# Designs tried in a protein design chat: VHH binders against Uncharacterized protein MJ0119. Part 15

Target 1, 224 residues: Uncharacterized protein MJ0119, of Methanocaldococcus jannaschii (q57583)
Amino acid sequence: MDSWNMKGSKMVDVNEITKYLPGFNCGACGYKRCDLFAEALLNKDVKLEDCPFLLRERFKENYEKLKEILKIKGKIKKEEKYIGVIDGYEADFLLKPLPNECSCRETLLIMDKKELKVGDYIRYRPLGCPIPHFAKIIDEYHGFYIIHVVGPSHRITGEKIEYKDVGIAIVVAFEGIVEGKVPEVGKTVKFIPKHCMMQKVHSGVVVQVEGKRVYIEGIDLKVF
Below, E stands for the ipSAE of ESMFold2; O stands for the ipSAE of OpenDDE; V2 stands for 0.75 times the mean of E and O plus 0.25 times the DockQ between their complexes.

## First folded at step 7 (VHH; framework vhh_8cml_1)

Design t9 (from t1 with K99Y; at its last look DockQ between E and O 0.25; V2 from the best seeds 0.00; counts 0 for: pae E 14.1 > 2)
Fold by OpenDDE, look of step 7:
Structure t9 (fold): chain B 224 residues (1-224), chain A 123 residues (1-123)
Amino acid sequence: as target 1 above (224 residues)
Amino acid sequence: EVQLVESGGGLVQPGGSLRLSCAASGSTFSSYAMGWFRQAPGQEREFVALISRSGGYTDYSDSAKGRFTISRDNAKNTVYLQMNSLKPEDTGVYFCAAYYGTWYRSPEEYDYWGQGTQVTVSS
């Protein structure tokens, strides 16, 4: 049943949106459940196009209906400003983890000669960052290590995890989902990784864009 | 081009086990993260498990966690899915897929797919 507000305006709630979503709860949109995606839609955190299934012919009618519903709610999303906490700089966007991942993917150049393998936990300090980080190596490619930033063992499962100390590492790239305006390839951008402990503005060059997924290289913690 | 061929599917009772295999063609198997997906009748294809290129990282859907184990043998160009404690809800066609790069859960990103193997869990 459609709910009406006190002013006689049609109110759109999460349930009203959810019924038109695919209902697969597949996580393809970055949310584990369609109702969560619906909530995000209402908050204008996401777009209908972020659900790949809504773009299919099977859901065309649903897509159009949702467009209509979301137009009525008329909340002009004020352009959210992304401000670094430490530096007070404005970022172009927030970089969020890929769906179901704990942090953005960072590509590291590690100079330490310790033997490392995928699955290892490491302690390192990023060049230009004053804070030691703990990470899990999730991949290796051509001498680069791809990592998730993780907390100390007591922040994860309570299990004692052994970390290999690798000293200073260079962050060469970030991969994640853009919250905000999606940049163009080749553009120099300022961004805040969601998992950044300092919520510091980072800079880099967008080298790849796939929907809201971006690869950013030439990472610098300095912002000019 | 990488060709993938799944095997090991079949009919099992609830609580039973199956081991699926996926054989890949070519010499570049180690360059691909591998994933298992499944599709139940009338449902969309869903993520089950993935494994990194080296095999050092694995991830599972919530349904698969604790019951399924993905592994790979790069020397044999094969990825495996050990499925234990099978449930009727696990019934479907299981697909092997290859992703060039760091692993990803989204099926749309995978480059190559097998034809699938049927898994039926029924009393």
Scores: ipSAE 0.456, ipTM 0.776, lowest interface PAE 1.1, mean pLDDT 87
Fold by ESMFold2, look of step 7:
Structure t9 (fold): chain B 224 residues (1-224), chain A 123 residues (1-123)
Amino acid sequence: as target 1 above (224 residues)
Amino acid sequence: EVQLVESGGGLVQPGGSLRLSCAASGSTFSSYAMGWFRQAPGQEREFVALISRSGGYTDYSDSAKGRFTISRDNAKNTVYLQMNSLKPEDTGVYFCAAYYGTWYRSPEEYDYWGQGTQVTVSS
């Protein structure tokens, strides 16, 4: 995140900005405290909309005050359209990997009862996708496997990686960072994982939101 | 949100041992992977150890392997770092951190941090 830098340009005191922020110090904007976010706002390293609570009706007056204080004159950004390349369907947002991760985190239900553990590399075909995938298991939770999608890295790195072929697996959840408007918990959403080879629209239900970080379950790889 | 409080730091001779504790308060401790990081004077914060949500997976920096052990007690909402065979190079402020998800080595990914506890290894 090369674009995040503190700069000492001060026409407005940090404390005045902090006064109008929600004050939860929740970290959802990428900064652990609201005063750090306020400094980042002054340095123009972030946007007001990066605080998800400022987008809520409860904080509408705060948001408008902060816009005036920061002299934000950019045009109102129209919703960018996110169109699946393969299917042509419109998605609500892109889902990016968590910072410094190679893909969104996916949760798999693996049909083959092979012995699997964290650190294993697998080859599988997602139910509903014709393309074989390669992944590294990064965690296990109640019989589900959390993975990063990887390429067959032995071609790139020269390492011999032994992939366990597990056949068909069901993608049951995604976790990542929203690029676009952050959805509310409980909404059915359509999204494109940013590094999906097919750029295919996925759907699911948002079950947890923390800033721009979302966890989506009930994944359907087909959308009308 | 999660609030983290470290304890157990102090002054220790080279070769000695120290056990750090990190007590968590707030929501859903069992949903967070936990890590220990350290920062020496004038240096960047560096990874020491991490432990998955369940405690079943651990990972260590090269300097910590074989000397340090991370563990967690989800019933007590506490993460521990047992540090053995301490060296002067281990001196610094030790922070525990929580990451929503599975695991990660980079400090930029952690959502919540404690205030730190000082560890000093000197003669």
Scores: ipSAE 0.000, ipTM 0.168, lowest interface PAE 14.1, mean pLDDT 76
ESMFold2 (binder alone), look of step 7: mean pLDDT 82; pTM 0.833

## First folded at step 8 (VHH; framework vhh_8cml_1)

Design t14 (from t1 with S27F E108K; at its last fold request DockQ between E and O 0.85; V2 from the best seeds 0.00; counts 0 for: pae E 4.7 > 2)
Fold by OpenDDE, fold request of step 9:
Structure t14 (fold): chain B 224 residues (1-224), chain A 123 residues (1-123)
Amino acid sequence: as target 1 above (224 residues)
Amino acid sequence: EVQLVESGGGLVQPGGSLRLSCAASGFTFSSYAMGWFRQAPGQEREFVALISRSGGYTDYSDSAKGRFTISRDNAKNTVYLQMNSLKPEDTGVYFCAAKYGTWYRSPKEYDYWGQGTQVTVSS
């Protein structure tokens, strides 16, 4: 079956599921649109119960129909376990970069007094991490710096990148795409950033969810 | 009233150059990341380039890399797209867009849009 037919069939399925959803596009389930939620349902990234409206009496019939549809069309994604390499802990999900970005977005608190600007390259050691990191500042927001981790390979291309050493930086947030079950806002989660050199399990609180994109704050490398 | 007004489009031969401008008004320009998008006939709107609020960071689509340059003048409330080595496949309507705060490539993230300017690359 040609990739086109598979895409077509999936689209048909999304449309079918969307018809039975409340259609409020309210974001209560973490998705801005019900069709996105429908897609997530098909992927088993979410459950019907994640829509608070489907649990209401008004939508009881729709809920039952959706259950039937998903039993038939729901691809059993094998729950892939995400295990930290260094710590051996199980994470809830893998955090991947946003599309076309080289790493997850990290938000840093930098205490160093050096003048920094967007576009600068920095060397830092994250609090709680024994490994120095290299990054590019991609934005600044209210005194915080948003960065991409840049791999050592940029050193090999012979471009003399000047890195400003800023010492210890505190990672206050991660932003990326969830591989695995999408968490709910307000939940404490364990995750592995894809670009983490140690593949260490991180913890934090989900403060924003848009589809598979999450923003996690209160980052800690301590996992219990 | 928020306005984004694109200009500089037109007909150009392959290998030619154009400089697009987008004049912004009605909002605090320096608080917005800016982007250029384009839509070819029968195609979806696609990302071309973006620039951070300060102008310190830029990003380009793979097709635009090495040929296009995005820049901004916050004093003039204007964002530019210098397009060099234009190809027929670059033909389309080019849109300027504004995103409050941090930049994204996704068009869904942008708050304001211009009406677009036609760019036609043809012999």
Scores: ipSAE 0.889, ipTM 0.956, lowest interface PAE 0.5, mean pLDDT 90
Fold by ESMFold2, fold request of step 9:
Order: sequence, then structure tokens, then C-alpha cells
Structure t14 (fold): chain B 224 residues (1-224), chain A 123 residues (1-123)
Amino acid sequence: as target 1 above (224 residues)
Amino acid sequence: EVQLVESGGGLVQPGGSLRLSCAASGFTFSSYAMGWFRQAPGQEREFVALISRSGGYTDYSDSAKGRFTISRDNAKNTVYLQMNSLKPEDTGVYFCAAKYGTWYRSPKEYDYWGQGTQVTVSS
């Protein structure tokens, strides 16, 4: 296969799609610009209905034309259901790690007054979850710790890692990549983090969206 | 008002070393994560290295890991990139960038950018 011809065709397809999008560059779909949304459509990361303006009668012709263009280029993305294994509740989406990161980011409020620094490894139990977690601190924010969930020592290149046991911590935020319909800022959502050992539905409020990346606060782990 | 000024670029033989500096002004430096990115002609700007606002967390692209070291001096409002064992594929314009708050690898997350400094690795 000639990669040049494939890439040239993709560039033309993005421009074709972009001309039929509303062009407001408003961010309501989770993408800062409409050409970024067009690229996401071609990559099958989103569906047409993720642009709220395409659902309006004013844009009916645009919507129908875009359906035809995308039908020629490939299948439209089907809507998926995400059901919590333990609790049986339906979530709005799955939350995956950011690219090249081993887990969704969690932001923790740690109750035990231990000396902690960025780079430390910790063992904690999330308040509301019976399963202890192991994590690496990757940043801090006004006494909160941002972490990656890691496995016990065997997941870190076979090296023995000393984990500081901090007891109970409250998960105050999640950050990751949406698998599913990208939510609007300000909405209360239900989601399943991919690293969740219990596959429980969580809830929270979307505070920030960029493309498929979301930041969710006000976390409730007792949904069931 | 906000400025990021890179320096330390130049022509280097394969296997050589360079130390890039980025002097920052016009914002509270210690509240920003910092990154280095590079761009070769005809290519997208790519992630090279990042450092958290405290300096306690660093990350590198696969091509930089083991050869490059990012550091920062919050008292001098400066971020550095020590580049060792340079290869011809390291050639490009190197940009420093600043992001308020926590770090990210994606260049679209960064708020401020320098004008870049040229690094050329040739025999």
C-alpha cells in the first residue's frame, strides 16, 4: 500500500467534511475547532450527532450530506451501552487513560498526614471502594495529589517498589479519554474508569473537555 | 508581555551535546509546567520532554529517553534541556512551552510558546 495516496485522500476527506459542518468552532462537541471534529469523524472517534448544531432543522441538509459522505468513506459509529458489572447501572461512557499513560488520572485527598512528594508510590483505599489501590504521585495541587494507578511492584519493570501506606483517600477527580459520547461541560455524568477493579459506575460533574479528554469532579463512588 | 526565549541551539557533530535554555518572563513561572517540543521541516511539532511545575515529575519521548534531561530553576525562571548523544534525526527547531497547572504531552494544551532555537546535527 502507498501511504502517500492514503494520506492525501484523508486530507481531502477532512476538507469535504469541514465544509458541511456549521463552522462555529464553538467547542460544544468537545473539539476546539470544527476541522478537528471532522478529523475525529474520519477516525471514527465520534459520530455526527456529537455536534449539537447538526441536530437542528437549520442544518438538516448539512447533516444528510455528511451522512452520505461518511457512508462512502466508512461505517458510522454505533451507540454502545456501558453497564457496571457489580452494580448493574448504566454509565454514559468508559473513561480510558490519556495517551501513553498507564491509567486514568485520579486526584486524591489523602487523610493521613504523611510526608509525600511527587514521584512517591502509595498504597491507599479509595473511600467507598473496598479494594486497596497502588499508585504513583505524578503531580500535586493545593494539598491534592494527582496519581496514576499502578499494580503492585510486578507492574513496574519487575523492580521492588516501596509503597507508602496512606490509608483511606478520597477520590475527588478523574481525568481521561472518553470511550463513548463526549459530554458537555457542566453536565453530571455516570462513567466507568477502565482501571476500576470492581467496574463500578461512578458519577461526577464534567469541568473541562478538550477533544475526547475530560476532567470530572464531585466524584461519587456509592452509585448503586 | 509573556515571553519565552530559547537559546543554546547550534551545529553539532553526531554524538555531541547541547544545552538548551528557555528564559521565561511575564507570568508566575512556578505555577506552570514546562515542555520542550521540536519540529523538523514538513513535520508536525512533536513532544520531546516535560517537567511538572515543582520539578518533581519529568517525562520524555521515546527518542529522548536516556539521552536528554529536562530541568528547571524556579528562582531563575528558566527551564533547560540537556541533550547528549545527539543524532541527525534530532535536527529541528526546538520550542519551549508553558502550561498553567498540571503537565500534558499534547502541544495543544500549552498556553505560551517561544520562537524556537535551531539545532542541527551533521557530520
Scores: ipSAE 0.245, ipTM 0.671, lowest interface PAE 4.7, mean pLDDT 81
ESMFold2, look of step 8: ipSAE 0.151; ipTM 0.590
ESMFold2 (binder alone), look of step 8: mean pLDDT 89; pTM 0.893
OpenDDE, look of step 8: ipSAE 0.838; ipTM 0.932
ESMFold2, fold request of step 9: ipSAE 0.218, 0.213; ipTM 0.670, 0.665
ESMFold2 (binder alone), fold request of step 9: mean pLDDT 89, 89, 89; pTM 0.897, 0.901, 0.900
OpenDDE, fold request of step 9: ipSAE 0.887, 0.872; ipTM 0.957, 0.944
ESMFold2, look of step 9: ipSAE 0.192; ipTM 0.628
ESMFold2 (binder alone), look of step 9: mean pLDDT 89; pTM 0.894
OpenDDE, look of step 9: ipSAE 0.832; ipTM 0.931

Design t15 (from t14 with G101Y; at its last look DockQ between E and O 0.07; V2 from the best seeds 0.00; counts 0 for: pae E 3.5 > 2, placed apart)
Fold by ESMFold2, look of step 8:
Structure t15 (fold): chain B 224 residues (1-224), chain A 123 residues (1-123)
Amino acid sequence: as target 1 above (224 residues)
Amino acid sequence: EVQLVESGGGLVQPGGSLRLSCAASGFTFSSYAMGWFRQAPGQEREFVALISRSGGYTDYSDSAKGRFTISRDNAKNTVYLQMNSLKPEDTGVYFCAAKYYTWYRSPKEYDYWGQGTQVTVSS
């Protein structure tokens, strides 16, 4: 919704934010580069004071300018509607990746367990979805695997990656950042993961909330 | 300068207790999830406990469950590990670690690490 107004209002981008940041790329804010922090500022995932240098006298003019720039972006934001492209259902919110992560986290129950470890790349078909997915295992929890969805880079880029084909896997949880109204724990919700190629509405039950971070279990890939 | 400084380690008898502290500075502590990891000689660093930014979620390794308690005080920029019923297998260097926004159990995903504090459980 912010983009529908771009001819009638000023658009701010990462480059405009980055030019007013200190530019040290020091990592003190939790991002290795200032342009990554600028992107997080635009997404409202962080606060300006998370950069400790912006609080110094040397940078007070930069800080005030950034406040003006970010205030403009905030004032043009309108109520968002999240409609599934394939199914036409309205979702309660969009689920974005956690900061500095390439996709929402998915938790998988893998039926054909080979020897799998953190760092492995896998190919799987989610139960209830005909589209094969490619993922990197980023964590493990009591026999479940937490993954980031990646692309089939061995066919598109010059990188060589050996994907272990694990067949059908059940997606048992999603974790990410809510774009929209943050739900309460215990609520059944409908959501669209940002990385979903089909933009299909998913449903599940919110198990944890911390700020805009949510953890959703009981995943149902069909919503009617 | 980002600093994580562990303290409270030492030599203790089996069955004893220790309370580890990790003082943080140089970053917005309340924006970070915190973890404790340990490393015995010749072994890889292993997960012990984690705590979310608000303290509302904690998790423990199988060996730590029921014996160890992680907590945090965001006003004091400090995370703690209460270690009870210590066993010789708990011997190692204990590290405090910070991850922006949310946690992992895998040690390779953490952003900042302390220098470690030695815990030795022996007669």
Scores: ipSAE 0.359, ipTM 0.748, lowest interface PAE 3.5, mean pLDDT 82
Fold by OpenDDE, look of step 8:
Structure t15 (fold): chain B 224 residues (1-224), chain A 123 residues (1-123)
Amino acid sequence: as target 1 above (224 residues)
Amino acid sequence: EVQLVESGGGLVQPGGSLRLSCAASGFTFSSYAMGWFRQAPGQEREFVALISRSGGYTDYSDSAKGRFTISRDNAKNTVYLQMNSLKPEDTGVYFCAAKYYTWYRSPKEYDYWGQGTQVTVSS
């Protein structure tokens, strides 16, 4: 009988603890990342005092908040499994948009001969995806287009946005914020973009990591 | 030598407007996203606005949104910040910054910085 205490006691998750940590990822506490230290705190493997920065005046308020949070017997939420809706596959993490952006940044290879400009809206079908997408071109990079998926929801505002139909486009990269365990550079990963209409598991190779921000290339809808 | 030179700062009354300019040299301007940051005395440098390489994407802090407009002219190697409806809390040194190819709100992500221009909003 896993005593889910019915009373609304906010299960303290690793993310909530990490928010109050210094975020330097300096390794001074013995952990390479603050989120790992946060996990260790929840497991009672370490103490707040093991972070030398939390003892500084600058983080005094954070230290007190963390003390309060950790007094709450929060069961370590079992690692939330990320399951694709269509395929039923397990992903390593969810990929969220960068802060204040409407979707993850997708890099597209577009073979259509139409002249495209930054700021254009396009309709396309990603290679391997059965669903047409609507996106805004937000940048161009060495012949590739960086886009935000704007979805059908932007059509709801009644502004007739003109879209250029560019046919099949190849998604070559994703950029976003990891929800879950942050992968290492060079690793092949499975992920679910938050804005994916099908919530399908995608695969790719992590080519860059900065904090929770990742850049993933070699995108495929096939997973293994 | 890489240079970012801010201009257009000064003293203005609340509700007034300023237009800041940042002239860039010593690097391929069109390959860099540009940002504006500000720092008040005793405070940390904070994000104000950014613009992608081509200008197709812009982002603003909550404080700047609806009042400030960032733009760029790649032919002139210049980025601008139009500031309207200025408030006393907008007072600070405004910095121009450049980031290679991509854009972020975090100041630590930017590669080059100007010396800053003082903006003072006071009655």
Scores: ipSAE 0.557, ipTM 0.817, lowest interface PAE 0.8, mean pLDDT 88
ESMFold2 (binder alone), look of step 8: mean pLDDT 90; pTM 0.915

Design t16 (at its last look DockQ between E and O 0.08; V2 from the best seeds 0.00; counts 0 for: pae E 10.2 > 2, placed apart)
Fold by ESMFold2, look of step 8:
Structure t16 (fold): chain B 224 residues (1-224), chain A 124 residues (1-124)
Amino acid sequence: as target 1 above (224 residues)
Amino acid sequence: EVQLVESGGGLVQPGGSLRLSCAASGFTFSSYAMGWFRQAPGQEREFVALISRSGGYTDYSDSAKGRFTISRDNAKNTVYLQMNSLKPEDTGVYFCAAKYFGTWYRSPKEYDYWGQGTQVTVSS
């Protein structure tokens, strides 16, 4: 039995854990301070990997120390099932937004190209999805646009936003945080983006991985 | 301590050439893609060029394509930017930057490490 489990085992002092955390108090893990994250680790409400900085090479030693303190050994567990609500297909994992971002990052190929810039709000229909999406452009490269899906609720809240209607766009990539088993680079995966209004299983090929952060290309909104 | 140190900046006339160097230390240089950005006073940093960690892939901004060449020497932990046919609008502070994760390289926010910059001034 691990001395750290909830079955009456003594817990390590939160201050001891906090000293090995990066200490940025940045809120990226969902907690405004690193000592709050440390408490959440003791309560098993989060994973070490939820701190985006602990997986960097710079913090490798800290990460290994924290694993030993928390006795995180990577035991065999039954795989969680992630079933698409609309189609009933099984996905390999959920894809969550990066910390403090409102959606996974999506990369779009926009067919009806207008004068577009970072910060613009757009309305588009993803090829293969019947539902119009609303998004904010957060970056661009080679004519592709990286976006956050912002949803139509911003219009309901009374915030004035000028949306440029760009018609049909192709979603060519997703970037986010894996909830579930982290895939290997090069593998074809099935996943559900957590912001997806239809909870539809997507597929694609993993092209980059850092900890639980993944970048997936070759997106298909239909899974066979 | 991670350091990226740019050198080779200076004053040149329009149409002139300049070669920037960026010496890297404190991290595994060959595992990082390298980029060059530039910034005029009061403006945001803008993408100039990228080179993959092996050197097998390069890319350029529209304004740099055909005039600038990025290269790297992994044995010397150094990335270079050869700038030809310089124009007054190329004036600014040039920064090298290192990127480990992701394929998106035009956004400064995606880069892990930055140099202090070197001034390039192309006179009118």
Scores: ipSAE 0.005, ipTM 0.267, lowest interface PAE 10.2, mean pLDDT 78
Fold by OpenDDE, look of step 8:
Formats: sequence, structure tokens, C-alpha cells
Structure t16 (fold): chain B 224 residues (1-224), chain A 124 residues (1-124)
Amino acid sequence: as target 1 above (224 residues)
Amino acid sequence: EVQLVESGGGLVQPGGSLRLSCAASGFTFSSYAMGWFRQAPGQEREFVALISRSGGYTDYSDSAKGRFTISRDNAKNTVYLQMNSLKPEDTGVYFCAAKYFGTWYRSPKEYDYWGQGTQVTVSS
């Protein structure tokens, strides 16, 4: 009774396929990025031959490797749906903090006339959010404040942190790492910041992408 | 022309201290996050420390944490790295790097400008 070693189907990750693609992000295949093309390959929406560069002699080995990889019925990782807890809306991706940071970076427009400095702790309510937030100012740029949300954890630890109440603040941008499909620059996206206490879906426009790092502006808590 | 010029490196005994400086020119220094990286012989360039535009946020590698301090003086267009309790493992070329504020973290590839580096040698 030959124990069929269920060779664990190596879940072919989009990243693995992308490694063998030309990486030019030229759009010749109809996709702006090779990773998008890789995803399409996994979904069987496209063929390897749809990339004109893969057909070139210099990529012959890559082509053959990709053929082998794609023969392996990669369990299409069920697109993990990101659903907002409060609103029940589906987000395009989860936004995680940058490495070793406690929250996503939020850029705030603060209208309060209190003198604020980097290092200050503030209490504010984001426009459109019903929950007061506690944050640390980590930077200032052209009148905007960049913050980390530090949460109400200080209330649990008993640390008497002095907060400046600045009232309603407008969140103008988020920066973080995408968990899920990386969006394209210029796209309107729905996302859930990982540190969001309500796990609410946010919307905005992607203005910069570097790898999985994104900068999103025009933040709105209204999601349609 | 963008220039980053590191200084302050040298030979030091284990347990010793060094203060590195990086003088920046040719760009709006205050608009950039600054970082320190190091490269040991035969190794890849690795992150040491970074500091935000205004200096309110700092981050350190695990090896640097508790021993190194990054700071900046925007009026002088200079970023500093105070290194205490140096170890032989800290030996390498230390590089200053700059990245526009909007996009910066630990990855070397994220930095736009680099210095030529300064040698730090920790040896008994």
C-alpha cells in the first residue's frame, strides 16, 4: 500500500511567477505590471504567449520554467475578501503599517490653533469617524502632521500620557503596506487600515506605489 | 549636484564610541528622511537607522537599538549617528542615505541619494 505522499501542492504564489517574468512592466501584454500579468496567468485569464518578451530567446528558460509552474494546478488562493467589520463593505486590500511601525502613517490636517510639535500626543476625531483617536505626531510637512495612532492602550497601562485635544481632524492620506492585490497609481481604492479600531473601509486615490508600499490620498470614510 | 559626505569613521576598540556625520548639499535637506546603512566585507548593505524629516520619528535595526542614536540638524543640513558600545560586528563602511519624506523606510532600495561611505573598524 504505497503511501501516496500527498505532495503538498506548492501553492504557486503570484510572486513566484513574477520572478520569472521579464519585469519590464511595459504593458505589452495588456497589464501595466508583470505581477498583474502573473495573477492573470494563475487565473488562466491569459497565456504565457501573451507576453511578447517571454517568447524571446533570452527568456526561453523562464518561459519553460513558467510552463512547469503553471502546470501545477496552483490552488488559486481564494482571494481573501477583506470585509469591513462595521460597514460590511468589501475592501480591495488591507493596509498594514510599515515595517516595525505601530500603525499606518496618517497625514492629518488639523485646524485647531494649538501649538503642536513633533512628539506631541493628540486626541482627535477624524472627520467622518465617530470614534476619538489618540495619536503621536511623528512628523510635520508643509503644515500637515504625520501621525501614528497609538490607540487607547495607554488607558489600560495606566501611563499618564498628556494629550492635546485638537478636535476634528481631516485625514488626508494613509501610507502603509498592502496586504492583497497591490493597486495601480491613480486608482481609487477601498482599503481597511489594520490599526483601525472599527475595521472600517476607507477610500482614497493611490498616488504612489513602491513594491507593496502605497501612499493614498483623498481619504474618505464614505464608501459606496 | 546632490552630495552626501560622511565623516567621523575610524578605528576604535570594542566598547568604544564614534560619532558619524553626514553633510548634505544640493537638495532640500529638510524634505528628506535620512538613514544610515552599513556594509561589511562580503555582506549586503544593511539598515542601521533612519530619521524622519523633522526628526520626530526614528527607527533602528535590532543590532543598533539601544547603542546607536540617529539625529539631525536641518539648519546644518547634517545627520548624525552616535555609536556607543561598539562591537567588532559593527565593522564596515557606513553610508548616509536620503529619501524624500513621502516614501521612506528600512529598505536600501527606497533611498534616492547615497554618500560614498566612511569606514568604521572595531578591533581590539
Scores: ipSAE 0.062, ipTM 0.548, lowest interface PAE 3.2, mean pLDDT 86
ESMFold2 (binder alone), look of step 8: mean pLDDT 87; pTM 0.886

Design t17 (from t14 with S31Y; at its last look DockQ between E and O 0.73; V2 from the best seeds 0.00; counts 0 for: pae E 4.3 > 2)
Fold by OpenDDE, look of step 8:
Structure t17 (fold): chain B 224 residues (1-224), chain A 123 residues (1-123)
Amino acid sequence: as target 1 above (224 residues)
Amino acid sequence: EVQLVESGGGLVQPGGSLRLSCAASGFTFSYYAMGWFRQAPGQEREFVALISRSGGYTDYSDSAKGRFTISRDNAKNTVYLQMNSLKPEDTGVYFCAAKYGTWYRSPKEYDYWGQGTQVTVSS
């Protein structure tokens, strides 16, 4: 019942454990990924010996290190599960706006023939989303428009903002700050944009990572 | 050679106005978002204002809002900062910065920096 409660128990991060695991993601331990196995280790659902590779001479040092790490009753940071509200799917992380921005940055492909300019307000429905969105174009990039979602028109302060209706738009990319584990470039991820009204899980491929800032492309609202 | 040269700084009384200019050369100006930053003595460099490549989007720090206006002339490769209702707390070195592509508030995102121009607001 010892005094470990007071001093900042180094929350043993799943990531720290994962670093010492073989990293084969072979499923031999019953888990598809070593990080999942690491989580299970922290939860005491499994033992180190359940990984057949850790018992090999090659990983002997890792095994010993893991034993030491797991002896440290670190408060398993309950990995905050990010669950979509509408779909009930689990996301890898939440995507927050960049600092001082009102929403994540979305890159849109707009097929409407209306002339659009940076600074315009638009009404659109994202492909695959049943809800119309209102956004401000904050930039243009090689024919794509970068936008902030500004919410439903009713939330916009008393100035009658004129919106251009552009119909269905394809969301090409998201940019924002990761809350949770920062993914690696090239990884397919599930995420929940913080400004998403439905808190729906989105999917895409991480194409850029700078600190906690990520750029995700190939956006799909279909999540399985 | 890439150059950003700030001008227009000086000494002004509280409530006064200044117009800063930043002349850019050595790169395709219209491909870069532009920003103004400032650094007061003993403080970190802080965001003041930014403008998108086309000039269609602008953003300001809370302190600058309502008092400062950023603009650009792509034909002249120049970005401007009109500063009105200046306060002593606005005192510092003002830097022009350029970011290729999309704008950011974070100074670390900017590619090129000027040498800065001193702005002093004092009675």
Scores: ipSAE 0.782, ipTM 0.912, lowest interface PAE 0.6, mean pLDDT 89
Fold by ESMFold2, look of step 8:
Structure t17 (fold): chain B 224 residues (1-224), chain A 123 residues (1-123)
Amino acid sequence: as target 1 above (224 residues)
Amino acid sequence: EVQLVESGGGLVQPGGSLRLSCAASGFTFSYYAMGWFRQAPGQEREFVALISRSGGYTDYSDSAKGRFTISRDNAKNTVYLQMNSLKPEDTGVYFCAAKYGTWYRSPKEYDYWGQGTQVTVSS
């Protein structure tokens, strides 16, 4: 009947939790009685802050005691985790396309001196990725090509698209919208582009941030 | 002294056509992506069409696709919007905009704006 386990650790029960709740049985947290809320706290179905009264000055001491009892420290929020499917590494965030764009923007250095123009479709293998990619060139800048990754649409839609095979290309930058922890300019980050078929963690250096929009250079697909 | 001057707006019947022009001065036109945006009374400015610096890439809003064609002439420092099959919903003030470097759909990214030209599609 005591609250201890065999190792001498104190076991938390519903009655000890209920003792520190306000006891109004008001239903504001979604449970008709405070002991039901206490049970939900033990089952980790709710947060302490779901009781609207625990953050009030009157119940400040109760809130702090409940945090200790439930082993919840302050308002520390568990970060959303982004794990690369292929490599198992943890990324800082996902990188989504800009609004109304089909993929993140990538900037390529293309080594093959082939005649290329904005609007062309290309087939390439990114250095560090074993999967051939298909892309549309959406802009150019001093020998770099900005692209959207596309699929081989001629097989799905029946449209005839001629892809220029440029061999290996180096991905030198990504641009997109952060889902997750927004990075600081100048920091090295790990991220997963949403269009990446392998869901592989990428790394690079953030060179510009505006709200959730980021521009990342120095791309490396080999991540520790 | 950057200037973008739109012209070619006017009153047109549903199903009709208009050709908008935007003459640019005060900057190196070929370094800029260009866009057309429109604003109906009481509404926010919305994307209509864009064209890359070289003219090799164009993009359109869903409402414009298939009916409107953006083009540019870098020798004349001019961007155009050919508007066909016009509908009453196309009524509004049309703005030309310039963005240094690569294009974006968001109006917040554009550096320079014209004062606009009125397009009215009567029923």
Scores: ipSAE 0.287, ipTM 0.723, lowest interface PAE 4.3, mean pLDDT 82
ESMFold2 (binder alone), look of step 8: mean pLDDT 89; pTM 0.898

